# Ledger of designs, part 4: VH-VL binders against f1miw6

Target 1, 251 residues: f1miw6
Amino acid sequence: MPHFAKPLLRNIITRNLFNSIKKKQCLQYLQTLRTLQYDGFTTVYFGETDIPESLVTGEDFSDGYYMPTPTWCVVHAGGSQGWVPWKYRMFLRDELCIKQEDNLFFEFCDVVKKAYGKCAIVVKERRRQDATRPKEGKETEAQAHVPSVVNLTSVTCCPEVAKSYGHKLLTLPSPYNYLNPLDSAWSSLKWFIINNRKEFCLQSVDGVYSYQYILFSDLISKGIERINLSKWRTITTKVRRWENYYLGKLS

## First folded at step 12 (VH-VL)

Design v3
Fold by OpenDDE, fold request of step 13:
Structure v3 (fold): chain C 251 residues (1-251), chain A 119 residues (1-119), chain B 110 residues (1-110)
Amino acid sequence: as target 1 above (251 residues)
Amino acid sequence: EVQLVESGGGLVQPGRSLRLSCTASGFTFSDYWMSWVRQAPGKGLEWVGYIYSGGSTYYAASVKGRFTISRDDSKSIAYLQMNSLKTEDTAVYYCARLSYPVDAYFDLWGQGTLVTVSS
Amino acid sequence: DIVMTQSPSSLSASVGDRVTITCQASQDISYYLAWYQQKPGKAPKRLIYDASNLETGVPSRFSASGSGTDYTFTISSLQPEDIATYYCQQYDSLPYSGLTFGGGTKVEIK
């Protein structure tokens, strides 16, 4: 009977340690962010969201045939100033076509430099799927994780590229994704899609089969436009409150 | 009733120390950041410092190294320890609560206590 | 520290007049700005938060707007009870920038 207590304790200790490390990472992120803000950097959140075709069509694939529906990836950025004056991009996640457009991040960095000057560009940490095995490795000193290259589905965010434009690239720790106002914006977009998709459907009634064509580009564009500056302010204010909460709690 | 009450003000000579107290009532004191703001006679408001719910403190440059903010959550009291007082420290000192949950606005003020530093 | 430049330092207006006060930040503070009213011999009272949100119970004659570095506080129709000194306050980039106030604007009635 004594042997079963060891795994539970290990799991608790590991969870606690993991939680401690994550908290420290969060604090470091927040301190760095605030330092940059103090230094006059404009905070811009850069990210992507997936829009499955099923979300747009409303097709309940409840009947078990998971036909992989095409998924669109929308890339954009925003912050306290609203959407950045950079045209959002849409990519089809089909296995064949994900040419990482290496130039998109350059273009983005140039645009935000022109618009805002030096920027703190915040991106989400990519969940390393492979972190299954906690390597028993040494208490490596929480070295200030130099933001590693963050690969989005369609865009590679490189710290060196950001730096070349006078920007700083920051990585938001994965457990604290709710500190990214862009996630709230994406949720709003998805909500808009679900509730308004019918208005963007073109019905061509051919004699036997009704084909539904969705003006997908217009739907996305209108959805993005509806997230106005007032909404962004609300979202960023909420995030700011959470940031302050964690600064106060973790400091 | 939600309120803050300052105490401990008075006349003090330069170089001396004084401790102010701020007693909170009507709210969960431990959940809030507390701050001190001072106002010299006929002058504007000046932030002195604040203390987080977690206990970390931050100070204005004008008082850094001389003033210390602390809190006793069990008693719902915030303190301002003022050391090496100068004539320029003469002011009404206000205790204030920062807005909950974590905005840094002053949503509750005490009535203030006068500190006069004079030879 | 973020410097808040408030203008004017004082003004005198008639009852019913529109009063406008400005506050300029030394850097972009987004919209993390509040406005306070301090009546003579009293503690300050917050009137506006997040640059434009009116505090509960504050008369609708008070309003504010702004973004970036530039902010405006307005009394649409000055009343006798509005005699006070008004202050802007920012909290951007805590803890590094501190909580800084504008210099204040004394509002008097002619």
Scores: ipSAE 0.380, ipTM 0.756, lowest interface PAE 2.0, mean pLDDT 86
Fold by ESMFold2, look of step 12:
Structure v3 (fold): chain C 251 residues (1-251), chain A 119 residues (1-119), chain B 110 residues (1-110)
Amino acid sequence: as target 1 above (251 residues)
Amino acid sequence: EVQLVESGGGLVQPGRSLRLSCTASGFTFSDYWMSWVRQAPGKGLEWVGYIYSGGSTYYAASVKGRFTISRDDSKSIAYLQMNSLKTEDTAVYYCARLSYPVDAYFDLWGQGTLVTVSS
Amino acid sequence: DIVMTQSPSSLSASVGDRVTITCQASQDISYYLAWYQQKPGKAPKRLIYDASNLETGVPSRFSASGSGTDYTFTISSLQPEDIATYYCQQYDSLPYSGLTFGGGTKVEIK
């Protein structure tokens, strides 16, 4: 009886504390973001998405024979000004070298400084799967060359690097990822891929990774181009209204 | 019918207090941010302050510390408590509802109530 | 608070004329700006939101554009019923920016 009540009470307390912590974290993020915007920082969302090659080819592997299909990581950034004038990057998951890509974040910070001046650079926090297994903390500690870094799969985002360019690095807390306009942009890109991949499948050449990469990159490039400034404004306006909703409810 | 109706305006002496009420009807009041906007005779619009649905309030510098906005969601009423009134507070005071979904442009206005601060 | 500078403070034009009003913000407000029409003795009416979006039911002779710090409101062919005072209003970095209005532009028929 007492045994049953004790485990249940601990579970209830843990869930309530976690919910309270996430609400406080969300409010702190929003207050910081809005303070930076008021201080003249341009908001830029920096992030990544995974696109499996099967999404592009439409290939069905339900027949029990499966060719290994690479998963591509697309890295880009945008905001109410549209896509940052910075060439998006594509990486194979198997070929990522996180340490060698540290210079990518330096380059990014330089480009946005020249384009917009001081920026609030928002990066999505990795989703925690199990609070009793904090491998995120261990992995962050093991991969960090500079304390308090934020890792994308393909890029290490160092707050010190951002600060050296006059920027501020912010982490968008999980699970509030719908406050990230990049997620809507990625969904629009994937929708474009699904609806236009027929041309890719009909024009593909057997068994050559380089040819598949060329067709794949052309489709991605066209999909990114279709997300114009008008669409970015629609996306960011929707995110802003969610931000206002939470500010209004939590304040 | 969706509407806002202000009341409580009138003549008051400098240094005194006055409370304005804004009665809402035809919509779910508790979901909306509410604001007060004033207009001195022959002058332009001046934002006074607003109140979030969660109850936090924000004020223009000209009235901060003297005016208090509150809401009673059970009665669907917003209030503007004006203390330490000055002659430059003389204006028509509008109650306004902010947009849905929540953003801070005004999508519903009352007809206004005149407040005159004079000796 | 973000200061909105509206120009001109008044103007006179003939029926059918093109009328242009400008607002300048003291800092970048992205596109978070609305335009209001106020007729004498009446409460204001919103015509445009998010810098360029025309409200449903507003005549097509009204339009607006702008981003950053500079915003423009246009009446392509002035009509007698357009006699009013027009205001811009920003709603940027909430809650810190305030909800500040421009000084207004009184439009008259000459």
Scores: ipSAE 0.550, ipTM 0.800, lowest interface PAE 2.3, mean pLDDT 81
Fold by ESMFold2, fold request of step 13:
Structure v3 (fold): chain C 251 residues (1-251), chain A 119 residues (1-119), chain B 110 residues (1-110)
Amino acid sequence: as target 1 above (251 residues)
Amino acid sequence: EVQLVESGGGLVQPGRSLRLSCTASGFTFSDYWMSWVRQAPGKGLEWVGYIYSGGSTYYAASVKGRFTISRDDSKSIAYLQMNSLKTEDTAVYYCARLSYPVDAYFDLWGQGTLVTVSS
Amino acid sequence: DIVMTQSPSSLSASVGDRVTITCQASQDISYYLAWYQQKPGKAPKRLIYDASNLETGVPSRFSASGSGTDYTFTISSLQPEDIATYYCQQYDSLPYSGLTFGGGTKVEIK
């Protein structure tokens, strides 16, 4: 029946259009990145990760009817040159992260300008915009909501601020977020935490919140140090192999 | 705390189907690629396939077309649907987490679940 | 497509002995190799990544090296708790090839 066939055909067409848009976004990202790299821009990946306190403590709060366990947000940046030479930031997810969001990107742009000159600053697109079944009018809706700002959950990344320092701000399309070497660094950090947390927890048997934060910061600092320049170059080399694959596949 | 637990193994006749589940806890499941690795009794490890966080899958030639990997990020569960089972598919099936797609080594393993395919 | 040839398939050594296991890849895998330990009745555990980097908490008696197609895993002084089967695994050619394991080396104590 034509009536029932309409919804099926519309669903198939919508799915194909969504995939085509994401493919085009990925190709545009990769081509822009390669052009900037050829033009002498240093690539810097700027991002964040969440570290729930249960990962640090090892405690299982699976009963779920108490208050939620706090989650810490770590903000840092890196690339083939290693970690950016600025102090990473830690925020408590809810209130602290929101109140410290402003001005951080401005400071970051200044630091990377002084360290590397002009940079291609890459941030991930929000994963909440991923959809297996996107709305029919996504392109029309996208036209109405073209943002002038690219956001992390903790930091507002303004393209005009980046441009004022001679940088270029790029967004990595969400279906291809594994092209972000910073995620591999975050995974390595989280694994370091799992394997070493007891050595830092034994020094904090008191359980006082401010004392735990001090030991948590030391644990993070040590974990970041173990992700050295050699590891960063390995990660970024592997990401380049995936980028070349997608340039060949999607073009 | 950080854990993968497989379930759904058992005895099944050739030609039939079985679905395995892998329940994850203690980490953000949607950030990771997940994989299945099997080990026939007394034999070595054999990669079966993986699924990345965006849902694309890759399979070993021995299972391609018969096995399907899927995931439900809202429940933190990975699935292995095994169709047209053969006696050669008898193995302990491990669920494993990739440390990151570009590294593609396994940093977390489940305990395994035994699948026996026999007439 | 990448075949990992692991040798020997089994070995028996005394406590304190130096144990060497090799893996040869059918093509250059550019240091993208991990080593796993699987104790009887247990799931595998990663010991080494990127050909030579020890996981945090892995005893210093474990080491590995290699390049190109040839990789070596060494236990400098075998201990009773090291009884296990050891596997290499390549991860170089994603997305072009699947992941592959070596055949395994069963290590026993005399």
Scores: ipSAE 0.012, ipTM 0.516, lowest interface PAE 8.2, mean pLDDT 78

Design v3
Fold by ESMFold2, fold request of step 13:
Structure v3 (fold): chain C 251 residues (1-251), chain A 119 residues (1-119), chain B 110 residues (1-110)
Amino acid sequence: as target 1 above (251 residues)
Amino acid sequence: EVQLVESGGGLVQPGRSLRLSCTASGFTFSDYWMSWVRQAPGKGLEWVGYIYSGGSTYYAASVKGRFTISRDDSKSIAYLQMNSLKTEDTAVYYCARLSYPVDAYFDLWGQGTLVTVSS
Amino acid sequence: DIVMTQSPSSLSASVGDRVTITCQASQDISYYLAWYQQKPGKAPKRLIYDASNLETGVPSRFSASGSGTDYTFTISSLQPEDIATYYCQQYDSLPYSGLTFGGGTKVEIK
């Protein structure tokens, strides 16, 4: 009786099953999205990104780490219409700040309803480290249909809240992140921060010590402003090219 | 040369069937979405239907259930099978290639073939 | 099917005049709209894609704009070679939306 034959066969079968499930999820997502667009829903991508302190300050502690640096979370939304006319949110990564934003998704749904009418609100599936490259030894859990809520790190997105405003909440499968134009917008914002942070830094002195004040809100606001409608349309056109490619190949 | 050539047009009686062919050359046919567009004499352009590279088909409401689009990638040919023809189907029928994978606007047209449906 | 209402159906203008053609979609098509020029006896030629982007080689007197349901095509200074029929075409929510054309606008020189 071979001691390791079962583990090797399980790993091969598990990888094939996981890939098949994610491929079906992608096709289901695309078909649902395009059906909603045909039914008159405006597509809006809702999401978040993390801005670590080191990106803002320019500090590099790679050789002397003692404690993690603070991380800011930015929550915003956009699409082929540009950024939603909604004040983006910034949070420090802590439990109390996140909990206090329980009504954020309600407010967001109201704003996009007034701006665009009924929307297809797309939220990226929260990726687990083992979901895209399973190691071994455990069966990969298959996510059932869209759950009753979809959680970002900073905000809870409830499908029933979206439905109460006439919207639909969709989840983008994690292996297909390049189908999310908001990720390109976040990359542009981070690039702006890296290249412009020194222009938003003030300095003062207090005896022996010097202090730097970072106009962080202004830096982020300018970075978001730089991603104008023309940039958004470039990003969404590239995403739509990939969508058409997969629709053509998978159906 | 990149080209589309339609064939199979002609005179046909109402209620009968006709099959149009579109022969493609100069590009990788299997990668592209293909479409049929018609233009009645003295009238505007009317989209008929298209077929994905994967084979799925979609049709205008005016022809759905009567017309069938198919493709043979080994021959680089797209087909339009027209059943239960009506006098309102009289038109020049164009075969067209869609811009792939960018979007579904037309970047290559055939010369067209005339279909006349009359008693 | 998404209905594209194109206006006017025909127009006549002098050389050098500004010409404006409109298309209205029966629902929001974002910016997924192209404009075509068709000269008599010839297949259509795409001039503009994604509502406002000119194809390479298209003269700068051609322009277009719009989003949502309302789209405009403009010839800033009409030339004799611009005599043609012009069509808008949507390609919104594929595959379900189809590829609907407007009714066309025949442009003539006085």
Scores: ipSAE 0.471, ipTM 0.756, lowest interface PAE 2.9, mean pLDDT 82
Fold by OpenDDE, fold request of step 13:
Formats: structure tokens, sequence, C-alpha cells
Structure v3 (fold): chain C 251 residues (1-251), chain A 119 residues (1-119), chain B 110 residues (1-110)
């Protein structure tokens, strides 16, 4: 009977340790963020969302035929000031290597510098799939997570680039992704797409054939525009509340 | 009834110590951040410090190193230990609840207790 | 520390007048600002939070707006019961900047 308790205890300990590490990471992130804010950095959340074509067309693939529909990636940024005055970008995620636009992050950093001055640019940590192997025992000192290069699907966010413009790049720990207000914004965008896609459909008749076209760019643009400053304030206020909660609980 | 009641104020000489208490009732005390705010006679409001639900404390520069905030959740009491009191510390001291976990506004106030530091 | 500059320090107006108070932050505090009313001999009472949200039970004659560094509090029609000192308060960048109040505005009736 004693043998079965060992794996469960290990799992509990590992889970507890994992939870402890995650909590520490969260606290560090929040402390850093607040320090930067105190130092006069404007917080800007930079990120991407995937929009499958099926979401736009409304095609119900319930019949089990998973036809891989093209997926669009939308890249944008926002914060307490609303959307940044940077034009959002859309990329088609096809099996073909998304040509990373090497200059997009430079452009972004320049725009936000001009608009807000020095910025704390927050990006989500990409779950490195490969970290499955718990390399054994070295208690690597929680080295101040020097923000590693964060590779978005279409954009490479480089801390050095950010720094060159006077910005700081921060990575939001993956377990706390809900502290990114962009997620709420993206949800709102997707909701808008679902509910308004019909209004952006054009019908063309060519002989006996009827074609339906979706004005996708207009749909996305309008969806983004509908997330006004008031909505952003609501979203960021919610995030701030959660941040305060964690600061109070984890400190 | 949701309320805060301060006690422990009075007349004290410079250099002495005084401990204020804030008794909370009508809410789950352990869930809230507590704060002290003071108001010198005829002056504005000045934040003194606060204590998180987790026990971490933060203080204004004017009182840092001299004042200590603590809490006893079992008794629903917050404390302000004031050491090395100065004449400039003369004020009505308010205990206040912060609107945690929602935000960091003062949503509940006590009636205040007067502390007079005089020779 | 974030400094909140409140103006004016005092004002006298007639019943029914529009009263405006301003608060300027030394840095962008977004909208993390509240307004309090303190009547003589009483503890402060929160009237507005998040720069523009009216507290439950507060009369509609009270309003506020603002963003970034600049905030405004307004009484659309001053009433006798509004005699008080009003304070703005920010909580940006906790815990480092602390909680700071404006200097207060004493509102009196002529």
Amino acid sequence: as target 1 above (251 residues)
Amino acid sequence: EVQLVESGGGLVQPGRSLRLSCTASGFTFSDYWMSWVRQAPGKGLEWVGYIYSGGSTYYAASVKGRFTISRDDSKSIAYLQMNSLKTEDTAVYYCARLSYPVDAYFDLWGQGTLVTVSS
Amino acid sequence: DIVMTQSPSSLSASVGDRVTITCQASQDISYYLAWYQQKPGKAPKRLIYDASNLETGVPSRFSASGSGTDYTFTISSLQPEDIATYYCQQYDSLPYSGLTFGGGTKVEIK
C-alpha cells in the first residue's frame, strides 16, 4: 500500500512547486510593471490573435470534415489609451513560412515612441512546447527574466530593439495571460465578426452563378474601431483589479 | 453594520510612542487591505500607509521607519504603532478600508481619532 | 511620488452655480482617480471612482471626467449641503508611488 502514495505526493509537490514558481513570476512581472509605470513608462500591450476563415464565413464544420480553413493573424497593440496609433497588420497563416516582416517591430516601436514616449511593451510569453523535459536540479536562481526575444507568429519582438527606442519589453507569464487586456479586445473583435459578418457580405451575380464576397478588411477595421477608448478603459480597469489582487495576495 | 472604529488617540509628548487601533465589523476583515490616513488640523488628507491582506506594508516617506502598521485578522483589528512622534504628527488619524480586491480607493472610513503631539 | 495638484484651494459660489475643480497629476495616472467629499468634522466620503464613475447614492449633480494627467470634478448646481472640502486621490503604480491626495478644495456658499 505504501507504494501508491509516492507518485501522488511527487505530483502534489511538483504541482505546488510549479505553482510557487508561477506565483513568483507573476509577482516579479507585476512589480516590474509597476516600477516602470512609476518611472513614467506608458504600458502598451502588443499581441496577435488568430481569426480562422470559418469565423468570418460562418461555415459550420460540424459535419466532422475538418477542412483546414485559412487562418488570419491580426497584430495590434493597445492599452489604457486605447488602440495605439499604429496600423494593425494582418497575415495569412498558411503552411507556407509566414515571412516575418523584420521591420514591423521597429516601426511599431517608433510609432509608440512618438505617440507616448517611453513605453513598457508587454507581450505574452509563448509556451515553449519543448520545455517538457524538466532538466534536473539546478535551482537556477530566478535570474531577472531578461525579456528574451519573443517571437510572435509574424513579428519578432526584440528587447534590444525596444531599448533602442527607449522602451522596455516585458513578458507576461503564460499562466497569467488573462492579465493581458488584448485578450478581451480580441474576444470583442471576434464577437463583432460573428455578429456582423453578414453586413459585410457582397453578392455578385454572374449569369447563373451567385458569388458572395466578404469585405474582410473592412470587417476587421470596423471591429477594431468599435473597441473605443471607453471599452479599453473598462478592460484595463478589470486587468488592474486583478493585478492589485495578485499584488496583495502574493506579496 | 459595516464600520471602522479607531481608538488610542490622545495627548503625547514628542519622542514618545502611541499605538492606535482600528476595530472592523460587518465585513470579512481578512479579505481587505487596510490603510491609515491622517489630517493635520486645518490641513488636507495625507496617506500614512497601508497593509495588504497578505501582510505586506507600505508607508509614506514622512512616517517611514517610525510608524508600523499591523493587523490581527482573528480580532478584525488593524494597528498603527507610532514611534518617535513629532509635533508634525499631530492629526486626526483615520482608519480606512481600501476597496480591495477591486481597486485601491478608500471605500470605508472610521470617524478618526485625534493624536496631539505637544510638549 | 506622484504629486496631485488640485485647484483651486478654495472657492465661494452661489447656490445653483456650477462649480469646477481640477486635479493634475505629475504623471499619467490613466483613470485611477477618485474624488472625495469631506464635510466639516466628518470623515471623507467617496463620490467618484475611476475618474468618472459616480458612487451609488451620490446625486447626479456631481460628475467628473479626465484622463492622463488632467481631471475635472464638477457640481452642476451647487446646493447648501455641498459645503465641504473636496479631494482627489490617485492609486497609480502601487506600491511604489503610494496613495496620494490632492491638496483639497474648500467649497463655500456666498
Scores: ipSAE 0.150, ipTM 0.671, lowest interface PAE 3.2, mean pLDDT 86
Fold by OpenDDE, look of step 12:
Formats: sequence, structure tokens, C-alpha cells
Structure v3 (fold): chain C 251 residues (1-251), chain A 119 residues (1-119), chain B 110 residues (1-110)
Amino acid sequence: as target 1 above (251 residues)
Amino acid sequence: EVQLVESGGGLVQPGRSLRLSCTASGFTFSDYWMSWVRQAPGKGLEWVGYIYSGGSTYYAASVKGRFTISRDDSKSIAYLQMNSLKTEDTAVYYCARLSYPVDAYFDLWGQGTLVTVSS
Amino acid sequence: DIVMTQSPSSLSASVGDRVTITCQASQDISYYLAWYQQKPGKAPKRLIYDASNLETGVPSRFSASGSGTDYTFTISSLQPEDIATYYCQQYDSLPYSGLTFGGGTKVEIK
């Protein structure tokens, strides 16, 4: 009987410790963010979302043939001022393995500088899948590892690059991803895609065969355009309320 | 007192250039988006363009390529450079503050400056 | 660009009358609409924002409502000081498109 209790207790302790560390990280993130805001930095959230082709086509693969549909990655940024006046990028996820557009983050940093001045650029922490191996040893003091580089699927975000433009790069802890207003924006985009995809379909008949084409670029563009400044305000206000809640609770 | 004051209006010939200034006071100018709106005599309001706090600009199609909005935050001044002026550009030009960061309405207006384009 | 169609272009009413102005958007603008009052020789003044919210200090006789593409501005009891041109303005497509005004409604007293 005693042998089964040990793993459960260990798991509870590890979970509690993990939760405690993540709470501290969240608090630090929020405090830093607020400080930068008071210092006149404009907060912009830079991120990506995956759009499966099945979402666009509406194909119901419920009949068990899971054909992996291509996945598109959309990269954009937004904040209290709406979408950043920067052209969003679209990548096919399967092709992303090759050419990280090394210059995309530079371009972004330059654009936001011109648009807003100095910015606090917030990116999501990528779940390092591989850190499953608990290396045992040393209680190294949780020095706030300012991650030297945050790799998105398609873009590498470098703090030094951000700094060179007068910006600050912040990483949002993974358990608190919902504090990124982009998540709501992406949800809105996906909702738009689902509900309006038919309007972006063209039919062509070639002899005996009928083809349906989706104007994918136009669909995404219009979906993004539907998230106006006021909508961003609403989203960011909601996030701000949560931020304030955590600042109060975690202080 | 929170206010905007336009200057630089006057009579100008077609094809010439004119620069308008908008001086802001009573608020942190650098934190706000600024806009220009014009009104032809006896006509309605027409948005001309706006400038973000960081300097990015957007223009109406009617003035794009001819007009340029800029700002000097150190002086709390917004500018409208008007090139290649046409008779159709005759209007009272208003400087207006956008209700940033909350929304994109015009919450503060200047008194306007008249620009007359006439041979 | 989003087109705002405002109606009527002009109206004349008596003191105490109910006045109604409409603004129709070429697409759904999701309540992102303001109403302005412009008195003769003066700059416009915002009276209403977000389709129905009254600005601070604006008399309660002014109101507005609407959704989607259709919006209404109302003066419940017209007063002499209400002589002005009224404009609607939208920003639904910002920053992807420009700001647009309605054509205006001139309100006069008989």
C-alpha cells in the first residue's frame, strides 16, 4: 500500500512547485510589462496561429480517414492600437523547416518603431517539449532567464534585435497564454473563416469535372480586417482585467 | 486648457504647395494619434489622414501621394504638407485628436484654417 | 472603403419636435459609430460614441441607437441651440481603411 502513495505525492509536490515557479514568472512578467508601459513603451503582441486547410475547406474528415491536411501558419501582431501596420505573413508549416526568414523580425521591429515608437514586444513562450528529463541536481537560483532567443515556428525573435530598435522583448509564460490578446484575435479569425469560407469559393467546370477553389489569401485578409481597433480594445481590456487580477492576487 | 490651434491657411494657386501646422496644448501630445479633416465650403466633413504616435501615416485616396502628415512631438505640433494643390482642395482644414488608445473617434478639434486654391 | 449614407440631408422642424436622423453603413460596422454636432462657423463636437453612448455634458434630449448597418440619432425635443449640421462617423475597418463620415444633416428651426 505505501508504494503507490509515493509517486502521487511526488507528482503533487512537483506540480505544486511547478505552479509556484510559473506563478512567480507570471508576476515578474506582469510587473515588467507594467513598468515598461509606465515608461512609455507601447505593448505589441507578436505571434502566430495555425490554420489547417480543413478549416478553410470545411471538409469533415469524421469518417476516420485522417488525411493530414496542410497547415498554414499566419504571423502577425497587434495590441491596443489594433493590428500592427505590417503585412502579415503566411507560411506553409511543412515548408517552414527550411528557411527561417531571418529578416522578418528585423522588418517587424522597424515597422513597429515607425508606427508606435519604443515597444514592449510580447511573445509566447514555446513549450520546449524536450525538457522532460528532470536533471536531478542543483537548485540553481531561478535567475529570470531572459530567454536569449524565442523561436516561433516561422520566426526567430531575438532580444538583441529588439533592443537595437529601442524595443523590449518579453516572453509570456506558457500557462498564461490567455493573457495574450492575439489568442482572441486568432479565434475571431478562425470563426470568420468557418462562417464565411463559402463566400470565397469559386467554382470551375472543366468538362466532366467540377472544381471548387477557395480564395485563401482573400479569406485571411478579410478575416484579419474584421478585427478592427474597437475589437482590439475590447480584447485588450479583457486581458488587462486579468492582468490586474493577477497582480493583485500574486503580490 | 486642452486645445488644438491650426495655422498656415491662406490663398494659393493651383499646383502650388502649402504647409499647415497644428499646435497642441494641455495634453501629452506624443501619446495621441492626430488627424486632419477638411470641409469644403457648404459641404460635409472629409477625412484627410491620420498619423500614429510613432509616425506611421494613412491617407484618404483623394489626397494620397500629394499630402503628407508629420509630427514633432518635442514641439507638440502636427503638420499637413499639401503639394500639387487643386481647386477641389479648397476647404477649412481641421486638426483633430483621435481618442486613442480607446477608439478612433475625434474627441478634440481645432477651430480650423481656411485654404483657398484659386488661380 | 465603407460608405456612410446619411438621411435626410436637411430638415426643418419646430421647437419641441422630435428629430430623427439615420445613417446607413455599406457594411456591418459593429457599433463603431459616432455622432457629431457642428454649429455654423464652428468645429464639430462629438455628442455620441459607440453608437449609443452620450458624451459627458451633452443634454439628455440627444440619443442614438443602432446595430449592424443601420443607426439612428434622435433629438427628443428640438431646442433653438440645436441648430446645426449633424454627422455620423465610422472607424470599423481601421487601420485597414480610412475614417468616413456621413454626408451630414442640416437641422433648422421653422
Scores: ipSAE 0.011, ipTM 0.534, lowest interface PAE 9.4, mean pLDDT 84

